# VHH binders against Putative glutamine amidotransferase MTH_191: the designs that were tried, part 7

Target 1, 304 residues: Putative glutamine amidotransferase MTH_191, of Methanothermobacter thermautotrophicus (o26293)
Amino acid sequence: CGIAGVVYKDGKLHSVGADMTRMLHALQHRGPDSAGFAIYGGLGLEENDYLLNIEVKDKPGLLDMVKETVELVSPIGSDEVIPSVENHIIYRCRITLESFSQLKPLIMDIDSIDDVIVLNGSHSFEMIKDVGSVLEIADRYDTWSKKGTHAIGHTRFSTESIVDRYHAHPFQSYIIPDITVVHNGQITNYWKIREPLERKGHIFETNNDTECIVHYVADKLASGYSLEEALEQSVKDMDGPFSYIVGTPQGVGIAKDQLGLRPGVMAENDEVFAVASEEVSLREVMDTSEVEQISPGEVRVYEI

## First folded at step 20 (VHH)

Design r4 (from p1 with S106E)
Fold by OpenDDE, last read:
Structure r4 (fold): chain B 304 residues (1-304), chain A 119 residues (1-119)
Amino acid sequence: as target 1 above (304 residues)
Amino acid sequence: EVQLVESGGGLVQPGGSLRLSCAASGFTFSDYIMSWYRQAPGKGRELVAGISTGGNTDYADSVKGRFTISRDNAKNTLYLQMNSLRPEDTAVYYCVARIWTHSGYEQYWGQGTLVTVSS
């Protein structure tokens, strides 16, 4: 799989959706599979508003049930149905909560509905996950027109795992607001990492090691670590071949395993900070003469 | 005005104990992640211990089993109990408040308190 991230240093809105689309497309060496985006800074939601993305099986009355469940906690503002693969739809709706702490419980309630899966809820970024080629997904969701300050993204190869939206990257944790991860690799000491997190009360929804990464990083941040420190600690604690990119409302970070078993590159100039699994991705947003190889065990972070 | 005021530092012999306190004001203490950082002479700042809003704690490997971080939200006070102190623990210790929001994070630093471990 391929991962990428881009940050505009000026903190202004740019065409990061288009940038990320190009970056991910450059990483897509195989046929259609899945891809995902976290685009930060462009949603422009009001305070206490959140955007929910929900996968719903196309069954009579099921969407109504989802809406009713949401309305028990929050009025539904704007909403839309996005066409998806056979027998499923993606339902997006804007909600208002009194506090961030209400988001995870609501998500859990919705997830309890049969044939319904909440993909995510967010305030400061737009999540886009779907099946298909990067370009198909970009067209479907109009990622080309999406503005933001920074973004991370992932493209998946079909040979690695089940291709579905739920398991597609990015993964989000709700330990802290709007943190996401895209991952290339495997955490071999997965349970050693997961168990302490569960003891702290963090709830896992999957057995995907990417979810473990985002919870780990989020937990560290929630415990006083900076993003850089959290990433550095992850490199020490986690085993296996991996490279992953983190997105926060503040910026982007990348971590590479101690042995450098998975690729990672970085480039930056006065305007842009970019990271990716391959150099060809970086060339989409800047000159290749500026590309640096990330060393084994190294982390790089840029916060606006 | 936001204020973080550390106290409790001083000179102590190896194997001794100290208890640091940080009095916070000017913000909603209970909403913030609290932590202790330290900076030894000639070294960079490093996280020593952190405590989440929910009370979960984390420690640097170098202080695990020796230091205990705690918070009293009613008193807006952060503590660091330091036992079995070593010369390498000599540093200026800083109290830090941090909160993650949908817009990023906010953080505040205290002025620091000096801890010297020497025979």
Scores: ipSAE 0.912, ipTM 0.967, lowest interface PAE 0.4, mean pLDDT 95
Fold by ESMFold2, fold request of step 21:
Structure r4 (fold): chain B 304 residues (1-304), chain A 119 residues (1-119)
Amino acid sequence: as target 1 above (304 residues)
Amino acid sequence: EVQLVESGGGLVQPGGSLRLSCAASGFTFSDYIMSWYRQAPGKGRELVAGISTGGNTDYADSVKGRFTISRDNAKNTLYLQMNSLRPEDTAVYYCVARIWTHSGYEQYWGQGTLVTVSS
């Protein structure tokens, strides 16, 4: 697996979708894969609006049922259907909620419909995750045209097990708004990390390590840690080889385990900070002779 | 306007106790994550303890078992009960309020209250 992140320091809209597409493509080696993006800053929603991102089996009547369920809570403001593979569509709709706390309950109601899975709901970032090569996904969603201030992404190689769209990275928390995680490696003390989080009310939908990381980070933020402090604590608490990138509405954070076994490089110039599993990916968005290895146990936060 | 006013600092002997208070106004207190930070002379600021909107607490390793954070949402007040004080606890203690929204976070810092632990 490969992970990447890019941040434009000036806080203005840049072609981060194109940047991330090139970075992930450079990490993709062979065969059928999956890829995921979180693209921040360019979604342009009104204050109380959210974008729902819903996987729907392509069969008569099912999309109408999804729309009816959404409309019990909010009028649908705008929507689109993106054809996908394996007899599925991706339905996207803009909704208006009175508060963030209404989002997860609505997602759970939609998820109760057979053959329907909500991939995410968010305000400040666009989630794109699907099966296929990076370039196939880029064409399907037109990632090349997406603008934003920063992005994170993940690609999985064909020599590893392929999971469905929902289990692809990024993963998101609904306890702290609009934070996302992409991850490379594994958390070998997974259940030791997960059990206390469940006691605090975190609801896990999968057994995926990356979901556990996003819940952990959200928990620390909710307990008064800064992002950097949360990441520093994660390096102390979590075992196993890992590297991960957190996206937030204000920037990104990176963390690498104490042994430093997973590869990772970063660099920055006066315009951009970039991080990637491999230098070839990083160089898609930055031309510099000063590429830095991420040190064992290192945490880095870039906020705009 | 947002205000965070710490009180309860002072000089105390090693092994003694102090209770810090932080009076909050200008925002909906129950919506905010509250925490205490401290800064010793010549050192950076460090998290001491935090308490979530739901009342879950977390502590720095150096203070676990000795300090207790609590909040009273009806009085818009954050507390830090500091027991078994040591000279290393000498610092300016800051009340911090944070809220996370879909646009990121907002935070507010008090002016601090000095705690000196010395014979």
Scores: ipSAE 0.610, ipTM 0.861, lowest interface PAE 1.8, mean pLDDT 89
Fold by OpenDDE, fold request of step 21:
Structure r4 (fold): chain B 304 residues (1-304), chain A 119 residues (1-119)
Amino acid sequence: as target 1 above (304 residues)
Amino acid sequence: EVQLVESGGGLVQPGGSLRLSCAASGFTFSDYIMSWYRQAPGKGRELVAGISTGGNTDYADSVKGRFTISRDNAKNTLYLQMNSLRPEDTAVYYCVARIWTHSGYEQYWGQGTLVTVSS
């Protein structure tokens, strides 16, 4: 799979949706797959508001059930239905919560409904992930027009894992606000990483190693580590071939496994910090003369 | 005004013990992740121990089994019990408060307290 991230250093709104679309498209080497985006800084929600993305099977009355479940906890301020592939729709709604700690329980309640899967809930970024080509998804969700300060993205290759919306990247953790990860690789000591997190009370929804990564990083941050320190620790603790990019409201970071078994590149100038699995992705937003290889075991972070 | 005031530092012999305290004021202590950092002479800053708002703890490998971080939210105080101290533990120790928000993070640093481990 391909991963990418971009940060505009000035902290202003830019066409990061379009940028990430181009970056991911450059990484897409196959036909229909899956792709995902986390676009930060452009959602413009009020305090205590969150945007939910929910996959709902196209069955009579099911969407109403979802809405009723949400309304038990929060009024729905606005909503939309986005047509998608297969017999599913993507339901998006704006909700208001008293605290961030209410978000995960609500998500769990919604997830308990058959044929319903919450893709995510967020405040400071927009999650876009679906089945199809990068360009198809971009058109479907109009990612071209999305503004933000920074973004991360993923495009899946069909040979690596299950192709569906729920397992598509980015993955989000709700240990801390609005942290996401896109991942290229495999964590071979998965259970050694997961078990301690579970003992701390963190709840896993899948057996996907990418979820483990985002929970790991989030847990480190929640324990006092900086983003850079958390990523450095992950490189020490996690085994296997991997490269992953993390997004937070503050910025973007990339980590590469100790042996450099999965690719990672970086480029930056006075305006932009960009990372990706391949140089061709970076060329979409920067001059090729600025591209650097990330060394094995190295992490790179930029926070606005 | 936000204040983090460290105390308890001093000179101790190798193998000795010391307990650091950090008194916090000017913010909602219970909402913040608390941690201890240290900076040895000629070295960079490093995380020593952290404690989440929920009470989960994490330690640097170099201090695991020897140091214990704890917090008393009712007293707005952070503690670091340091046992079996070593010369390499000599550093200025800083109390840090951090909170992650939807806008990023906020953090505050104390002025630090010097711990010297020497024969």
Scores: ipSAE 0.911, ipTM 0.966, lowest interface PAE 0.4, mean pLDDT 95
Fold by ESMFold2, last read:
Formats: structure tokens, sequence, C-alpha cells
Structure r4 (fold): chain B 304 residues (1-304), chain A 119 residues (1-119)
């Protein structure tokens, strides 16, 4: 699979949705795939507002049940329905909560409805993840028009089977606000990392090692580590060939395992920083001859 | 008007102990992640220990087993118990408060207290 990130250093809105679409398209292979985006800085939500992103099977009455469940906690502000494939819709709605701590419990209540899966809830970034090619998803969600300050993304190279939307990257934490992760590779000591986090009360909803990464990073941030320090510690604690990008409201971080077996590249100029699994992707947003390889064990953080 | 005031630093012999305190004011102490950083002469700042809002603790490898971080939310005070001190622990120690929000994080640093571990 392939990962990419782009950050505009001036902190202003840029066409990061278009940038990420081109970067991920350059990484994509033929066949049924999945792709995902986290696009930061462009939502413009009012304080205490959140965007819920909910996959709902397209059958009579089910969306009304979802709305009823949401309305027990918050009036629904603006909303929309995005038709998707495989007899599903994506329902998006704006809600208002008294505090961040209400978000995950609400998500869990909605998830308890049969044939309904909450893809995420967030404030500072828009999550787009679905099955299909990058260009199909871009048309479905109009990623070309999305603006922001930075974005991260993921595409899967190929699969033997149909893949659900929830297992597409990015993954996010609900312990630290609006932290996302995309990942390439594998964490070979996954259970050794997961078990202590579960003992601390982290709730894992999948067996995906990317979810393990986002919980680990969030746990370190919650314990007083800076983002860079958290990523440095992850390289020491995690085994296997991996590269990952973390998104935060302030920017991005990257980490690569100590073995450095899989290539990754990055570059920057006065305006932009970019990172990608392959140079062809990076060149979609930057035309430079000064491309750097991500070194074994390297950690980098770029903030706006 | 946020203030973090460290105290308890001083000169101590190798193998000795010190207890650092950090008095906090101007914010809701229990909402903040608290940590100690240190800066040795000629070196950069490094994390020593952290304690979450829920009381979970983490330590740098170099101090694990020797240092203990704790907080007293009723007194708005952060502590660092330092045992089995070594010359390489000589540094200015800083109290740090952090809170993560949807716009990133906010942080505050104290002025630091000097710990010298010498023969």
Amino acid sequence: as target 1 above (304 residues)
Amino acid sequence: EVQLVESGGGLVQPGGSLRLSCAASGFTFSDYIMSWYRQAPGKGRELVAGISTGGNTDYADSVKGRFTISRDNAKNTLYLQMNSLRPEDTAVYYCVARIWTHSGYEQYWGQGTLVTVSS
C-alpha cells in the first residue's frame, strides 16, 4: 500500500484535496482498491461542533433511526447524503457537543445500530475513505475542491476480496483530538504493543495494526511526550518494516522503522513539505531534484 | 497569568536524592498533562517524565526506576522524586504543562531549577 502527505507552510488554505488526489492516484494499482484522506484546516466548524461521517445501508427507515439516535444527544445541523456503492449511503451531519468526551460514547451508540458503521467524528479535519479507485472516490466526494492547510492519505495496492470502508486508512484516536494515522508495512510485535494499551483502557475496534499505531501515539501524547518524542519512542518499541504518517491539527509527523526496508521519499521548499511512498507521487506536488530518502529509524515533524 | 514555579533544586552528592516541586497557577491544573524536562549544559532539552490527567506515568529510559513523577491536583502541584542521582543527571529541570485541543496543543514552561550532582 501507499501513503502520502502534504503540508503548506504558510498556514493558509490551499487545494490540498486536489494535491492528495493526484498523489494517491500516482500510487494506485489496478483492481478493486480502497483509498482514504484526512484533509485538515478547511472544515470551518464552529467551536464545539463536530462532523459525523456514518456509513448506512440503503434500506427504508434506517437513516431515520440514525438521526433519532443522534438527536438524543444533539440537534442535527447541516447534513448531507452521499450515495456510495454496494447498497450503502454515507450520511454526514454536523452536531454540537458540550465537550470532546461526549464524542466517542455517541459514536458507540450509533455503531450499535445494525447495518450502521460510524466511520469517524472530527472537528479540524475531513475524513474521506471508501472502496474504489482514487479517481472514483475523488468524483464521489469531490476531493478536487477540498481546501486545507495539510492532508495525509493512503491507497491500497490490490486485494483478493472486497474490502469494507472502515478498514481503509486513515485511522484516528478519540483520546487526543483529531489525530490520524496512515501506515505502510507491518508491525510484527503488534500484540505486544496492543496488550499494554488495552490494560490502560484503550478500546480497539479492529485487529488492524494501524489502529494500534494511532492508540500508541495518542497514549504517548497524553503522557507528556511531544509528537516527535512519541514517534521516536515508537521506532524503539515497534518491530517490523513500517512507515507511517500521523496527522494533527498543527501538521504532520513521519516515522520509519529501524531496518528501513521499504523506501519512502520526502522533499520541501519554501512553500511546501511533501512525503510519499514513491517519488512519482511526491512529484505531483513538487518539482525538485532534491528528493531525500527517509532514513532507517528517521522521525520528522512538520508543523504550521 | 499562567505560572509554573519550580523549587527543590540544589547541589547533591552522587547516590543522593532530591524532590522537585512545581507550583501551578492561572489554569485548571487537573485538565493539563504535566511533565518534567531537563537541559544539561551544552545539550538540548529532553523529556524526563510525564503524568497524564488520569494519573498514568511514563519515564525516559535514562531515569526509569530512579525517578518518580506525581501530582497533587488539590494543591495544584507537580513533583519529581529523584533517587540514586548520577553526575549525568546534572541539568536545569523544567516543569511543563500541556493540553491538547482541536487546534493542536498549548504548553507552558517554568523557568527551571538547577540540579547539580557532583562528587
Scores: ipSAE 0.571, ipTM 0.844, lowest interface PAE 2.0, mean pLDDT 89

Design r4 (from p1 with S106E)
Fold by OpenDDE, fold request of step 21:
Structure r4 (fold): chain B 304 residues (1-304), chain A 119 residues (1-119)
Amino acid sequence: as target 1 above (304 residues)
Amino acid sequence: EVQLVESGGGLVQPGGSLRLSCAASGFTFSDYIMSWYRQAPGKGRELVAGISTGGNTDYADSVKGRFTISRDNAKNTLYLQMNSLRPEDTAVYYCVARIWTHSGYEQYWGQGTLVTVSS
């Protein structure tokens, strides 16, 4: 699979949706895939507002049940239905909560409904992930027009793990606000990483090692680590071939395993900080003369 | 005005103990992640210990089993119990408050207190 991230250093809105689409398309080499985006800084939501993305099977009455469940906790401001593949729709709705701590419980309640899966809830970024090619998904969600300050993205090859919306990247943790991860690789000591997190009270929804990564990083941040320190610690604690990119409201970071078994490159100039699995992705947003290889065990972070 | 004031630093022999305190004011203490950083001479700042708003703790590998971080929200005070001190623990220790929000993070640093471990 391919991963990418881009940050505009000036903190202003740019065409990061288009940028990330081009970056991910450059990484797409094989047939039907899944792809996902986390686009930060462009939603413009009011305080205490959140955007929910929910996968709903297209059957009578189910969407109404979802809405009723949401309305028990929050009124629905605006909403939309996005047609998708495989007899499913993506339901998006804007909600208002009294506190961030209410978000995870609401998500869990919605997830308890059969044939319904909450993809995410967020305030400072838009989650776009679906089945199909990068370009098909970009057209479906109008990713080309999305503005933001920074973004991360993922494209999954069909020959790898299960291709569906729920397991598509990015993954989000709700330990801290609006943190996401895209991942290329495998954590071989998965249980050693997960068990301590569960003992601390963190709830896992899947057995995907990418979820473990985002919870790990979020937990470190919640314990006082900086993003860079958290990533450095992850490289020490996690085993296996991996490269992953983190998105936060503040910026983007990349971590590479100690042996450098998964690829990672970085480019930086006065305007942009960019990271990716392959150099061809970076060429979409920067001059190739500015590209450098990330060393094994190295992390790179840029915060606006 | 936000203030973080560290105390309890000083000179101690190897194997000795110290207890650092950090008095916080000017913000809602219970909403913030609290941590101790240190900076040794000629080295960069590093996290020593952190405690979440929920009370979960984390430690640098170099201090695990020797240091204990705790907080008293009623007193707006952070503590660091330092046992079995070593010369390599010599540093200026800083109290740090941090909160993550949907717009990033907010943080405050104390002025620091010097801990010297020497025979």
Scores: ipSAE 0.908, ipTM 0.965, lowest interface PAE 0.4, mean pLDDT 95
Fold by ESMFold2, last read:
Structure r4 (fold): chain B 304 residues (1-304), chain A 119 residues (1-119)
Amino acid sequence: as target 1 above (304 residues)
Amino acid sequence: EVQLVESGGGLVQPGGSLRLSCAASGFTFSDYIMSWYRQAPGKGRELVAGISTGGNTDYADSVKGRFTISRDNAKNTLYLQMNSLRPEDTAVYYCVARIWTHSGYEQYWGQGTLVTVSS
């Protein structure tokens, strides 16, 4: 597994989709199982609009049921269908909600339809995640053309776990708007982190430790922590070998466990900050001989 | 215009109690995450306690079990009940309001109220 992030310091639109595609491709040392992107800053949605990203089995009538369910809450603005593998399509639609608080309930209503899984809903970033190689996914979704201010991404290879679109990184929490996490490693005290979050009323959809990370960080932000403070606290609270990158509408954050067993590198110039599991990935977006290792227990935040 | 006004600070003996209040105006109070930060002499600002829009609370390890944050949305007021005070709690305490949006967050800070814990 590999993770990467890129941030353009000027806050303007750049080819971050192309950047992240190259970075993730460089991290694929073995056969691919899945890849995922969160590309921030380029959607250009109107205030109160959201992009829903829905996996639908490719069979007659099912997409119409999905649209009908969405239309109980919002007219559908623009939409598209992206053919995918394993007899599925990815349906994307733009909707308008009165408030952010309506988003998760709508997602849950759509999820109740058999053979339908909502991958995400968001305002400031585009989630692209699917099964296949990085380059297959890049072709399918045209990641090369996506513009933004920053992006994070993940690539996985494994035959020892369930591989599907929903469990691919990034993971998102709806405790606050538009927060995502990509993660490499394991949280060995996962259940001790999860239990307090559940007592606060936060709902877990999976048993994946990356979901635990994104809910933890979102909960700290929702409780008045800054991003840096939330990440610093996570390093104190979480056990196990891990590295993760969090994406927010304003930038990225990086955290590494106290033991520092996972590789991680970063570099920065006057235009770009980049982070990746391996140096070859980082070099896809920055020509540098000066690369910094992420130290054990280190937290770094870059906000535009 | 957003305004946050802290009150209730003062001099107190170790083991004593104080209750801080923060009166808020200029925004929809119930939409904001509210928190208390503090800054000891010569130190940076640090989070003390926070309370979400839904009423969930979180506390710094150094104050857990001694401090209680609460909010009254009808009165637009944030509170911090501080019990079993220690000399290391001496600091200026700030009321902070934050809201997370699709563009990130917006935040507002009060002017602070001084708490001194000394014999």
Scores: ipSAE 0.521, ipTM 0.825, lowest interface PAE 2.3, mean pLDDT 89
Fold by OpenDDE, last read:
Structure r4 (fold): chain B 304 residues (1-304), chain A 119 residues (1-119)
Amino acid sequence: as target 1 above (304 residues)
Amino acid sequence: EVQLVESGGGLVQPGGSLRLSCAASGFTFSDYIMSWYRQAPGKGRELVAGISTGGNTDYADSVKGRFTISRDNAKNTLYLQMNSLRPEDTAVYYCVARIWTHSGYEQYWGQGTLVTVSS
């Protein structure tokens, strides 16, 4: 799979949706895939507002059930139905919560509904996850027009695993606000990493090792680590071939496994910090002369 | 005004113990992640121990089993019990408060307290 991240250093709104679309498209090598985006800084939500993204099977009355469930906790503001593939729709709605701590329980309640999957809830970024090519998804969600300060993205090759929205990146953790991860690789000591997190009370929704990564990083941040320190520690604790990119409201970070078994490259200039699994992706947002290979075991972070 | 005031530092022999305290004021202590950082002479700043708002703790490998971080929210105080001290633990120790928000994070640093481990 391919992963990418981009940060504009000035902290202003830029066409990061278009940038990420181009970066991910450059990483796409084969037919129908899944792809995902986390675009930060452009939602402009009011305080205590969140955007929910929910996959709903196209069945009569099911969407109404979802809405009713949401309304038990929060009124629904603006909402949108996005047609998707395979008899599913993506339902987006704005909600208002009294505290961030209410978000995960609400998500769990919604997830308890058959044929419904909450993709995410967020305040500072927009999540886009779907099945199809990068360009198809971009058109479907109009990612080209999305503005933000920074973004991360992922494209999954059909030969690697199940290609669906549920398995699509990014993954989000709700241990801290609005943290996401995109991942290229495998964590071979998965249970060794997961079990301590569960003992701390963190709830896993999947058996995907990518979710484990984002919970790990989030837990470290929640324990006093900086983003850079958390990533460095992950490289020490996690085994296997991996490269992953983390997004936070503050910025982006990339980590590469100790042996460098998965690729990672970085480029930056006065305006942009960018990371990706392949150089061709970086070429979409800056001059190739600025591209450098990330060393095995190395992490790179940029915070606005 | 936000204040973090460290105390308890001093000179101690190898193998000795020391307890650091950090008195916090000017912010809602219970909402913040608290941690201890240290900076040895000629070295960079490093995390020593952290404690989440929920009370989960984490330690640098170099201090695991020897140091214990704790917090008293009622007293707005952070503690670091340091046992089996080593010369390499010599550093200025800083109390840090951090909170993650939808806009990023906020953090505050104390002025630090010097811990010297020497025979």
Scores: ipSAE 0.911, ipTM 0.966, lowest interface PAE 0.4, mean pLDDT 95
Fold by ESMFold2, last read:
Structure r4 (fold): chain B 304 residues (1-304), chain A 119 residues (1-119)
Amino acid sequence: as target 1 above (304 residues)
Amino acid sequence: EVQLVESGGGLVQPGGSLRLSCAASGFTFSDYIMSWYRQAPGKGRELVAGISTGGNTDYADSVKGRFTISRDNAKNTLYLQMNSLRPEDTAVYYCVARIWTHSGYEQYWGQGTLVTVSS
């Protein structure tokens, strides 16, 4: 597994989709079984508009049911269908909501339709995640053309297990708008982290420890922590070998466990901050001899 | 315009108590995450306690069990009850309001109130 992030410091649109595609491809060691992107800043939605990203089994009438469910809440703006593998399509549509609080309930209504899974809904970033190699996904979604201010990404290699689109990284919070996480490693005390969050009303969709991370960070932000403080506290509270990257509308954050067992490197120049599991990935977006190892217990925040 | 005005600071003996208040105006108080930060001389600002829009609280380890944060949304006021004060609690205490949006976050800081814990 591999994770990567890139941030352009000037806050303008750059080819971050191409950057992230190259960074993730460089992290391939074996044929990965999934890859994912969160691409921030280029979606260009109007105030109160959201992009829904929905996996729909490719069968007659089902997409019409999805559209009808969405239309109970919002007229559908622009939309598109992206053919995918395993007899599925990815339906993406632009909607308008009166408030952020309407988003998760709508997602749950759509999820209640058999053979339909909402991958995400968001405003400031585009989520792309699917089964396949980085280059197959890049071709399918044309990640090469995506513009933005920053991006994070993840690639997982196939060893011997079943994967699907929903359980691929990134994971997203709906408690704090447009927060995403990609993760490498394990949270060995994850039930101790999860139980208090569930008691506070967090709803978990999976048993994946990466989902636990995004809920934890969102909870700390909602409790008055800055991003850096939330990440610092996570390093104290979470056990196990881990490295993760958080995406926000303003930038990225990086955290590494106190033992420092997972690889991670970062670098910056006047234009770009970059982080990756391996130096070969980082060098896809900059040519510098000054590469820093992420230290045990280290936290960094890169903002535009 | 947004205003956060702290009060209730002063000189207190070790083991004593103080109650800080922060009067807020210029925004919808109930929509904001509220917190207290402090800054001791020559040190950086650090989080003391926070309270969510829904009333959930969190505390720095150094004050847990001694300090209590609360909010009164009807009065647009944030409080910090500080018990069992120690010389290490000496600092300027700041009221902070934050809101997270799709474009990131916005935050506002008060001017601070000095708390001195000394014999």
Scores: ipSAE 0.598, ipTM 0.852, lowest interface PAE 1.8, mean pLDDT 89

